# VH-VL binders against q869s5r1519to1633, part 8

Target 1, 115 residues: q869s5r1519to1633
Amino acid sequence: YILVAEDNDINIKVVVRQLEKLGYTAIVGINGLKALEIIGSFPICLILLDCQMPQMDGFTCSTILRQIEPTGQRIPIIAMTANDSKDRCFEVGMDDYLSKPVRVDRLQKTLSDWI

## First folded at step 1 (VH-VL)

Design o16 (framework fv_oberotatug)
Fold by ESMFold2-Fast, scan of step 1:
Structure o16 (fold): chain C 115 residues (1-115), chain A 126 residues (1-126), chain B 107 residues (1-107)
Amino acid sequence: as target 1 above (115 residues)
Amino acid sequence: EVQLVESGGGLVKPGGSLRLSCAASGFTFSNYWMSWVRQAPGKGLEWVGRIKSETDGGTTDYAAPVQGRFTISRDDSKNTLYLQMNSLKTEDTAVYYCTTEGDYFWSGYEDAFDIWGQGTLVTVSS
Amino acid sequence: DVQMTQSPSSLSASVGDRVTITCRASQSISSYLSWYQQRPGKAPNLLIYAASSLQSGVPSRFSGSGSGTDFTLTISTLQPEDFATYYCQQYNDYPYTFGQGTKVEIK
């Protein structure tokens, strides 16, 4: 599964449809807390993480995930963000980024690089 | 060719109810998420709410001022969007527009409100 | 809710002028911003989506830029049909919110 942590319905629809078109199965967490719950319940191989979400934002979510990860079991976290916030995403342990709105060609390349 | 046409507007007293319709033609209505946007006389645009396509669950979302009073629904067999307005207030006086949220599958869903109707006026007064 | 503030609220311009309208979000909305044109008595018409993408059929004199919180709509060479009210709208966060509008009037 690819986890899509995103609170915006249009962004969810766009990314999920792009993933389906590329042959991947997506599961959606509408905030950081839901994302953490899903990671514990499903075999997630990659996370697409919106940096700003209600309740628990992507920065907090990434920080918690990196703290609780078992030694040697690092799931790739790809930030979904604007250019103005990408430096902060990397500071909290994210591996790569995609600029919003997500483009299918960049998504395909990123998934190829990390999966 | 591609168009949305609203109807059902009119004069209603505070506390009354009114149902708006939006007839779609020239595109595959069932594929689109649909929204209602209103504009009070001489004022700006205000998003009212949306309904997703059936394939995406057909769920609805509303702006706080109308939550609990307005209901959005759709009938894909008739290519028609509805807005049921209950417990109307004078501040609901506005031109009501129906709009689509665009869908560009290979590139993603890049466009919001790409098709607009011409609007229908709702006047709430005593 | 994300508050959208446009500047100026109104401006006077002549045909041939370069017109710039700005829009500021109360918090980051990435590039999930659209610009609409509304001519008197007409429905809004989409000009720009995703902050900088020109809607099909819209003249190239219109352009959008910006990301995060600060956005700009530019009309490079104002035409008679461009006298209208312009709105920005964010679609990053629910509920969707519009700016208050910028009226472009004949000088």
Scores: ipSAE 0.013, ipTM 0.571, lowest interface PAE 8.2, mean pLDDT 82

Design o17 (framework fv_oberotatug)
Fold by ESMFold2-Fast, scan of step 1:
Structure o17 (fold): chain C 115 residues (1-115), chain A 125 residues (1-125), chain B 107 residues (1-107)
Amino acid sequence: as target 1 above (115 residues)
Amino acid sequence: EVQLVESGGGLVKPGGSLRLSCAASGFTFSDAWMSWVRQAPGKGLEWVGRIKSKTDGGTTDYAAPVQGRFTISRDDSKNTLYLQMNSLKTEDTAVYYCTTEYTDFYSGYDYFDYWGQGTLVTVSS
Amino acid sequence: DVQMTQSPSSLSASVGDRVTITCRASQSISSYLSWYQQRPGKAPNLLIYAASSLQSGVPSRFSGSGSGTDFTLTISTLQPEDFATYYCQQSDSFPYTFGQGTKVEIK
């Protein structure tokens, strides 16, 4: 499963469609708290994480996940972010980034690199 | 001008098999996602399944009633789409349409923009 | 599965009439909805995609509107060639599902 942590309904639909068109199965977490719950309940192989979400943003979510992650179970976290915030994403343990709006060719390349 | 021409329909007994073909022309077939949609006599439309372009993974998706019995494949060198139908049931009696599935990857919208004329499959004893 | 329900199932109309057909989804599908026309004995053809976008070559008397769960197809001035069955279809979730159809027939 690929987890999509994103709160905007239109952005969710676009990314989920792109993933499905590339042959992946997506699960959606509409905020950071829901994303953390899903990670504990489903076999997630990669996380696409919006850096800006209400309640718990992607930066906080990434920090918490890295802190509670068992040794040897590092799941790739790929930021979905505006260009000027990518350095912040790396500082909180995210592994890569995709600029919004997400392009399907960049998404495909990134998934191939990490899966 | 886009053309889709289905063939291979006919009468078959329950438990039998048929292979449908769809010959495509007027567009770059290898870039296109393709679907099959069926319509039982006097009834509405029902999506059967689809196949992605090879560049987009070449994977297939099916509706539950046909999963495990039907297989969609494509031959890009011949611009032809196939539907292999196994373990046919009387409920599979329908006109089968070949369609192109247009996808806009950035917006996520997809729809069936071109349709063939259909080929009739009758499953009866 | 997302269930699509059309209303009415059939209607009678005269040339020149304004015809409105509705489609309801069992859950939100945003704008992932298309409308198709099927004339008797013919294959379906695409009229509208993305709820409101007119397919190239389709007459401007056809229009679509709506988002979420409620959608409408309008034919502003019915022509003889418009007597047909109309289907809505969602592409939000697999499997793709169609409405049961609305038959527009001569009064």
Scores: ipSAE 0.000, ipTM 0.565, lowest interface PAE 13.3, mean pLDDT 83

Design o18 (framework fv_oberotatug)
Fold by ESMFold2-Fast, scan of step 1:
Structure o18 (fold): chain C 115 residues (1-115), chain A 125 residues (1-125), chain B 107 residues (1-107)
Amino acid sequence: as target 1 above (115 residues)
Amino acid sequence: EVQLVESGGGLVKPGGSLRLSCAASGFTFSNAWMSWVRQAPGKGLEWVGRIKSETDGGTTDYAAPVQGRFTISRDDSKNTLYLQMNSLKTEDTAVYYCTTDDTYFYESSGYFDYWGQGTLVTVSS
Amino acid sequence: DVQMTQSPSSLSASVGDRVTITCRASQSISSYLSWYQQRPGKAPNLLIYAASSLQSGVPSRFSGSGSGTDFTLTISTLQPEDFATYYCQQTYSIPLTFGQGTKVEIK
């Protein structure tokens, strides 16, 4: 499963449909707390993580995940971010980033690099 | 917060020229397809044209009434969209809106999710 | 060019009413249709995309249906802020085209 951690319904619809077109199965967490719950419950191979979400934002979520993940079981975290500094995403342990709005060709390239 | 702010509207005589600007913020402008939509006083919405992102070739499309007279361009370094209007006619009188155009998303409906406040262009003698 | 015909051109309604607006395309556009609301003196805002998908932040009293050539926007229980002009738009082919608009006026 690819986890899409995103609170905006239009962004969810676009990214989920792009993933399905590329042959992946998506599971959605609408905030960081739900994302952490899903990671513990489903076999997630990659996380697409919105940096700005209510309750627990993506930066906090990434920090917690990196602190609690088992040694040798690092899941790639790909940031989905507006026009903010990409350096901030790497500082909290994210592996790559995609600018919003997400385009299918960039998503496909990124998934190929990390899966 | 996504914001689009148009400027450059005003009164122009028939046959004249005018350039509109749209300052964009709150999203990655360089990745976005952008459109201009106009609305004559008391009338409905009319699509003017669009410009694709540079990554998608930076190509432009226009509605027939403005083809050959209007040019859409963008400056990604300034997050600004432009509409150059030449050979203006009285029927070009309208409020001009800058919009984001999601036609580049796979299976999106190709809708305008964000709009500016509009800038009025009046073409009269 | 795909021509969009919207009906009615205007209607009078009261708060609490169910309102329906219809849009017809001159050829099949599948589900490539959006609905916009424009309040007096304001820019349009997106209500519905892909014929039936509600835009984030838009109240659930708005719904869209249809495919092919015939589409409907429904407001289940009209509120004071819903007195506005509504436009359909096909997103199937260039040039992008709008319906002529439906003005929802207070009765």
Scores: ipSAE 0.006, ipTM 0.525, lowest interface PAE 10.1, mean pLDDT 82

Design o19 (framework fv_oberotatug)
Fold by ESMFold2-Fast, scan of step 1:
Structure o19 (fold): chain C 115 residues (1-115), chain A 123 residues (1-123), chain B 107 residues (1-107)
Amino acid sequence: as target 1 above (115 residues)
Amino acid sequence: EVQLVESGGGLVKPGGSLRLSCAASGFTFSNAWMSWVRQAPGKGLEWVGRIKSKTDGGTTDYAAPVQGRFTISRDDSKNTLYLQMNSLKTEDTAVYYCARYWSGHYTPLFDYWGQGTLVTVSS
Amino acid sequence: DVQMTQSPSSLSASVGDRVTITCRASQSISSYLSWYQQRPGKAPNLLIYAASSLQSGVPSRFSGSGSGTDFTLTISTLQPEDFATYYCQQYDSYPLTFGQGTKVEIK
């Protein structure tokens, strides 16, 4: 499963369709708190994480995940964010980023780099 | 052994104020999000509000019936959660439970609860 | 706000019975639902989270199922200590909301 942590239902539909078109199965967490629970319940191989969410933003969620994950079990976290926040995503342990709106060619390239 | 122990409940007149405390032990309190849940005598459970850990911004959220009247705060140096209740109404009469909303880990929500403390607001 | 409705409000059962309690959400909550047990005079105890995941230390006779709007808690073989009130709770959105409770009483 690829976890999509995103609160906007239109953005969710777009990214999920793109993932399915590329042959992946997506599971959605509409905020950081739900994303953390899904990671504990499903075999997640990669996380697409919105940096701006109402209840727990992606920066906070990424920081928590990196603090508590066991050494050697690092799941790739790919930020979905504005271009100008790229460096902040790096500092909180995210592995890569995708600018919004997400384009299918960039999504495909990113997935091939990390899966 | 995780323990949550509430205190500070009692009898208050309508319009009065009361402060509840919840002493936490057996886990890293500073990493946890904490919540208050209440239960009126003979009634069901009602969520009051929650507070995030300081690392997650330390923000609070409240249920509509208590918004503007109740304030949740925490003192990580004392492993203690607080609920400041102002402008109390008779419908605030309930047992108030302290609960660990989230441990800061991939764990279930509301996994531990205190024993509760009774607040009675008489007319 | 998401309204949670439990059925039945109460039921009478005997030790050894299979007990089923249902919970319905007013809108889809995916699998973001927990079940709690509350014995008389005690604090609630978490039984099930994420609709079907058994909490550590909870006996295997408890199970949960469902997704979207319809959820079920099952006790396969009722024991004396299971006479209690059971609550469902959604955590899909704030404010967090609980069902009204189902009392499981001795027959």
Scores: ipSAE 0.006, ipTM 0.573, lowest interface PAE 11.9, mean pLDDT 81

Design o20 (framework fv_oberotatug)
Fold by ESMFold2-Fast, scan of step 1:
Structure o20 (fold): chain C 115 residues (1-115), chain A 123 residues (1-123), chain B 107 residues (1-107)
Amino acid sequence: as target 1 above (115 residues)
Amino acid sequence: EVQLVESGGGLVKPGGSLRLSCAASGFTFSNAWMSWVRQAPGKGLEWVGRIKSKTDGGTTDYAAPVQGRFTISRDDSKNTLYLQMNSLKTEDTAVYYCARGLPYTSWNYFDYWGQGTLVTVSS
Amino acid sequence: DVQMTQSPSSLSASVGDRVTITCRASQSISTYLSWYQQRPGKAPNLLIYAASSLQSGVPSRFSGSGSGTDFTLTISTLQPEDFATYYCQQSYDTPYTFGQGTKVEIK
């Protein structure tokens, strides 16, 4: 599964449909707390993580995940964020980024790089 | 452990009103997304509407046949879900089920259901 | 609205049979599909969520598969308690919608 952590319903539908078009199965968490729970419950191979979410934002979620994950089981985390926040994504252990709004060609290339 | 108990069903005349309650126990009700699902005698399941948790926005959504006539609400202090039914029609005759959505994801499948309460709209 | 169509509407089977029920969505719903069992006079109970994940406590003879628009529920070796009506349901978009149901009857 690919985890999509995103709180906006329009953004969720866009990204899920794009993943489906590319042949992937998506599971959605609408905030950072739900994303952490899903990671513990489903076999996630890559995370698409919105940096700005209610309750627990993507930066906090990424920091927690990197601290608690077993060594050797690093899951790629790809940020979905505004361009001006991309440098901070790498500081908290995210592996790559996609600018919002997400475009199919950029999503496909990023997934090819990390899956 | 997890229990959902509906009440308030009965016989009502067309144009009348009725309020259903669903008493929840065995889980943190305030975090759950809750739905009402109905089933007319001998027919299939039909989703009526849902209410999100307060932390997830507390918004309500309804199926077209009940939009403007039914209202879903919740009282987290009493662990109770409500369905206010106004301007009832004979087509609203059904067993009404309270159902819990998955509390921690956007997937929202119904993992627990109440036993249902029968609403009969007849003259 | 996303429309869900099940096939067949009913089927007759014997204990020990392999039973398959299909569900088709009018548009792609990824894996946002659940399967429910309803025994006569009882409330529905969840069998499968996320198209293929078995709910805790549900016997392993039940399995689900599919993604996008086409989904299948399989009962590998039908038992007496499996004579019931089965429903698929999408939760990809509101309104949430159910298939019309498939009644599994004794042959």
Scores: ipSAE 0.006, ipTM 0.583, lowest interface PAE 13.5, mean pLDDT 83

Design r01 (framework fv_recibokibart)
Fold by ESMFold2-Fast, scan of step 1:
Structure r01 (fold): chain C 115 residues (1-115), chain A 121 residues (1-121), chain B 108 residues (1-108)
Amino acid sequence: as target 1 above (115 residues)
Amino acid sequence: QVQLVQSGAEVKKPGASVKVSCKASGYTFTDYYMHWAKQAPGQGLEWIGEINPNSGGTNYNQKFQGRVTMTRDTSISTAYMELSRLRSDDTAVYYCARDFEYSSGWYLDYWGQGTLVTVSS
Amino acid sequence: QIVLTQSPGTLSLSPGERATLSCRASQSVSSSYLHWYQQKPGQAPRLWIYGASSRATGIPDRFSGSGSGTDFTLTISRLEPEDFATYYCQQYGDSPLTFGQGTKLEIK
């Protein structure tokens, strides 16, 4: 499963349809708290994480995940961002980034790099 | 030839429910999302929500959340929009519209003719 | 939600004149997600321009769209009688989808 942590309906629609076209199965978490809950319940191989969401933003979510994950099992976290916060993404343990709106060619390349 | 044909005009009393239909033809119904929009008399368009005819999944504008229900019947290529607890400000023409994905995004390419819903005592 | 403001609300012109219709967004909208629809009284809206600048099938060359970010424009180089209608801009970049209030082109 690929986890899509995103609160905006249109952004969810865009990225989920792109993932399905590329042959992946997506699970959606509408905020950071739901994302952490899903990670504990499903075999997630990669996370696409919106940096700014209600309740718990992506930066906080990434920080918590990195603290609680087992030592031998680092799940790739790819930031989805509409602002110039790339440096901050890496500082909180995210592995890569994609600008919004997400482009299919960029998404495919990123998935191939980390899966 | 793509066509979206909607059900006829309805007159309802406050507190009632109305269910509008949109029958699609000329394409594979399950391949395209369907949207619904409202246009009050003399006013502009307001998006109500969308349905994925393949899965039945829906996304609603928060303004209508709790009063709107979108469904579909794939055997007859028909989408439905039901609006409950009708108020006078629900008097409007309701449109269905097909979602189209092109290389750079999405737009609403074909629209139904509209269904006038009048809410009066 | 993204608010689209169209100006003017009403534009009174004669056939043969140039029309310029504006659409301003409260937040930046990708050009790929900004569209224009034409609507005549008693009819459904019809897709006119998509992706800020691409004419829909069958739309005459006298119509052009432009713009990016928060400012978008629909231009009609030489008005024909059949062009008098209400034009709506619409964004698909964020939920909920939103439309401008419309610009009504009327004969002077």
Scores: ipSAE 0.007, ipTM 0.614, lowest interface PAE 9.8, mean pLDDT 84

Design r02 (framework fv_recibokibart)
Fold by ESMFold2-Fast, scan of step 1:
Structure r02 (fold): chain C 115 residues (1-115), chain A 121 residues (1-121), chain B 108 residues (1-108)
Amino acid sequence: as target 1 above (115 residues)
Amino acid sequence: QVQLVQSGAEVKKPGASVKVSCKASGYTFTGYYMHWAKQAPGQGLEWIGEINPNSGDTNYNQKFQGRVTMTRDTSISTAYMELSRLRSDDTAVYYCARVDDFWSGLSFDPWGQGTLVTVSS
Amino acid sequence: QIVLTQSPGTLSLSPGERATLSCRASQSVSSSYLHWYQQKPGQAPRLWIYGASSRATGIPDRFSGSGSGTDFTLTISRLEPEDFATYYCQQYDSSPYTFGQGTKLEIK
């Protein structure tokens, strides 16, 4: 159960298909509010979040999640980001990043490291 | 197996319009952006624009804005580029190209074989 | 708009020699969005290197890409006759997406 925060319908189809090929089930949150609702309803083990989405939406979602998470139940947040943006992602409580464009082998290794 | 096949060469007069087709096969047509590029004789490549085949949303290079229209027909996995008010400097080979998936590099792969459009009076 | 300038415009070499092709951007481009294509006369371009340094499927290991920021390089360690073609760099970092003018690699 990987939550993907993504509002672009082509990217949603591509990411979901790719994660399924790697053996994971994806659930998509098209905005921060929907992502938080999904986290409360499904056993999410990792979040993939694009730092370059309507930037404040992803930023806000990460900040809120970190504030409301129970102690000991921290969900890893992996940012999809341009190389220049990685420091910003860590500041809002994201745990790791994947540089755009993401290579399949790097994604697979990152997911296996955190899951 | 993954391929793009374009329509045949066209000869047009200045002021006319031309509509080039690009038929996709071997992949999920609605899952990838389709782009169009221009190559004038002996020149390099110039990006014209893109279409999201799922939503129909387009984004055009400002140089072609107002003269180019991109559409698609998902039932036959075909993308179209129409260029209107043709000028002699529109004489070129026009290519369609798929942008590979989000995780696989967002590069142009594959390319169509190209469609030669000749504009002459 | 990001302008990509390739140098030299034409490179005349013999088979067996090393080729170094340059692509310079007018502003910084993420390595992840810098790609190279090969084009032979009468043919469509073909993806050669993506993300500055990754070879596309089927591309021989004599080809390598490198670079970051504004300076990118395509290197061919030992030219084969089939390598003589035009090579284009391209950026997908920001719209409008742009190509360099090409470097034509020709037999000396």
Scores: ipSAE 0.017, ipTM 0.601, lowest interface PAE 4.9, mean pLDDT 83

Design r03 (framework fv_recibokibart)
Fold by ESMFold2-Fast, scan of step 1:
Structure r03 (fold): chain C 115 residues (1-115), chain A 122 residues (1-122), chain B 108 residues (1-108)
Amino acid sequence: as target 1 above (115 residues)
Amino acid sequence: QVQLVQSGAEVKKPGASVKVSCKASGYTFTDYYMHWAKQAPGQGLEWIGEINPYSGDTNYNQKFQGRVTMTRDTSISTAYMELSRLRSDDTAVYYCARGYDLEYHYYGMDVWGQGTLVTVSS
Amino acid sequence: QIVLTQSPGTLSLSPGERATLSCRASQSVSSDYLHWYQQKPGQAPRLWIYGASSRATGIPDRFSGSGSGTDFTLTISRLEPEDFATYYCQQYGSYPLTFGQGTKLEIK
């Protein structure tokens, strides 16, 4: 499963469709709290994480996940961002980033780098 | 090259249904959302809803929910909007418009059909 | 739903003048999802500015868009006769998608 942590309905629809076209199964968390719940319940191989979400944003979510994950079982976290705060993504343990709007060619390349 | 061509004007009685078509050419039909918008005479634009031509999934503005149905036929790159139980205030030009690129961009509605005038009269 | 309020409703100006058109949202809209359309009588709308500030292909550089959050502006630095039209802002970031009521730019 690829986890898509994103609160915007249109962004969810587009990214999920792109993932399905590339042959992946997506599961959606509409905020950081739901994303953490899903990670504990499903075998997630990669996380696409919107940096700015209500309740628990992506930075907080990434920080918590990195604190609780077992050594040697690091799940790749790929930030989805409007190019603002790219440097902060790495500071909180995210591995890579995708600029919004997400392009299929960049998504495919990023997934091949980390899966 | 990229264009949307809509069906011709319709005159309908109150209570009837109308089905407007929108034929796409010059691009991959399933790669973009298709939207429908209403413009009453002398008024602004009102979003009716969208269809994902790849999946067939639709999302309608609640104002039209229960009266509007959007479909598509991928074999002929054509989208359809059917509006039922017509009343006088449905008299308007109806536009189809190409929306966000499902593969690339979030550009807005960058290609529009020429519009279809639907007149509802007794 | 997000309500977009455009002001003024009608703007009467002469060629050569500067036009400033406002679009205010009832709640914050990401600039990536705020777009402007031009419509002339009897014609379909045409995408003019996307993502608050990017000109669509072929749009003259006298047009500029700006803004973020709830306050967006379309500016025409020096009006040409062909610029007199109705301009609509639109948010394409949350459902239902909404348009402003339009600003009609008319020749004085």
Scores: ipSAE 0.012, ipTM 0.629, lowest interface PAE 8.7, mean pLDDT 83

Design r04 (framework fv_recibokibart)
Fold by ESMFold2-Fast, scan of step 1:
Structure r04 (fold): chain C 115 residues (1-115), chain A 122 residues (1-122), chain B 108 residues (1-108)
Amino acid sequence: as target 1 above (115 residues)
Amino acid sequence: QVQLVQSGAEVKKPGASVKVSCKASGYTFTSYWMHWAKQAPGQGLEWIGEINPNSGGTNYNQKFQGRVTMTRDTSISTAYMELSRLRSDDTAVYYCAREWDYGDYEGYFDYWGQGTLVTVSS
Amino acid sequence: QIVLTQSPGTLSLSPGERATLSCRASQSVSSSYLHWYQQKPGQAPRLWIYGASSRATGIPDRFSGSGSGTDFTLTISRLEPEDFATYYCQQYHSYPLTFGQGTKLEIK
């Protein structure tokens, strides 16, 4: 599973459809709290994480995940951002980034790098 | 200030390999894709390929596939391009360049290295 | 692969004149994926226009980019001596990434 942590319905539809088109199965968490819950319940191989979400934003979510994950079980976290806040993403343990709107060829390249 | 500094000129014999380096400074090296381009004397630019400095993932132009290898060393913020089985038509200036993307725009190269001249002569 | 054809190959003009440089793609290219670079002899290329129409940082207002689909244009409203250089268009729409062959802008 690829986890899509994103709160905007339109953005969710776009990314999920692109993942399905590329042959991946997606599961959606509408905020950081739901994302953390899903990670504990499903075999997640990569996380696409919106930096701006209600209740728990992507930066907080990434920080918590990195603090609690066991050594050797680092799940790739790819930031999704409307602006390139790249340096902050890496500071909180995110591995890569995708600019919004997410483009299918960039998504494909990024997924091939990390899966 | 962003800077890409490439290794110095090389003279190689046909059949040899060359490895060009590109050292990045002034930004987070792993946050931006790095590209390589070739420019033969008096000719235009030709894209060779790209590398994600974070993952190490690469995509090569099919024309160079099998002869080019791109790598990086994140501990020294340096990208490398190695060309093997050199031919006379590999004589060119080779450039590294940083890819920037911002909002709706992608795949433009905002900073370039100064270029490395590789001469293949017998 | 997408072939970018620039015309003319060489454009001879005088300072003060208007320059129009064309870049034609063999298939449709999103304007978001069409970029222009300036290169002077002995120097690396420099980003000039990105996304067909956005000037890079520090590029004078006399430069403008336009176009969509298969036809793109770089316009210099009033040539200054430092503008004489080779200009390349580039596409990111599909792999392999490609550049046009360049338009050399030279003093008449």
Scores: ipSAE 0.006, ipTM 0.622, lowest interface PAE 10.8, mean pLDDT 85

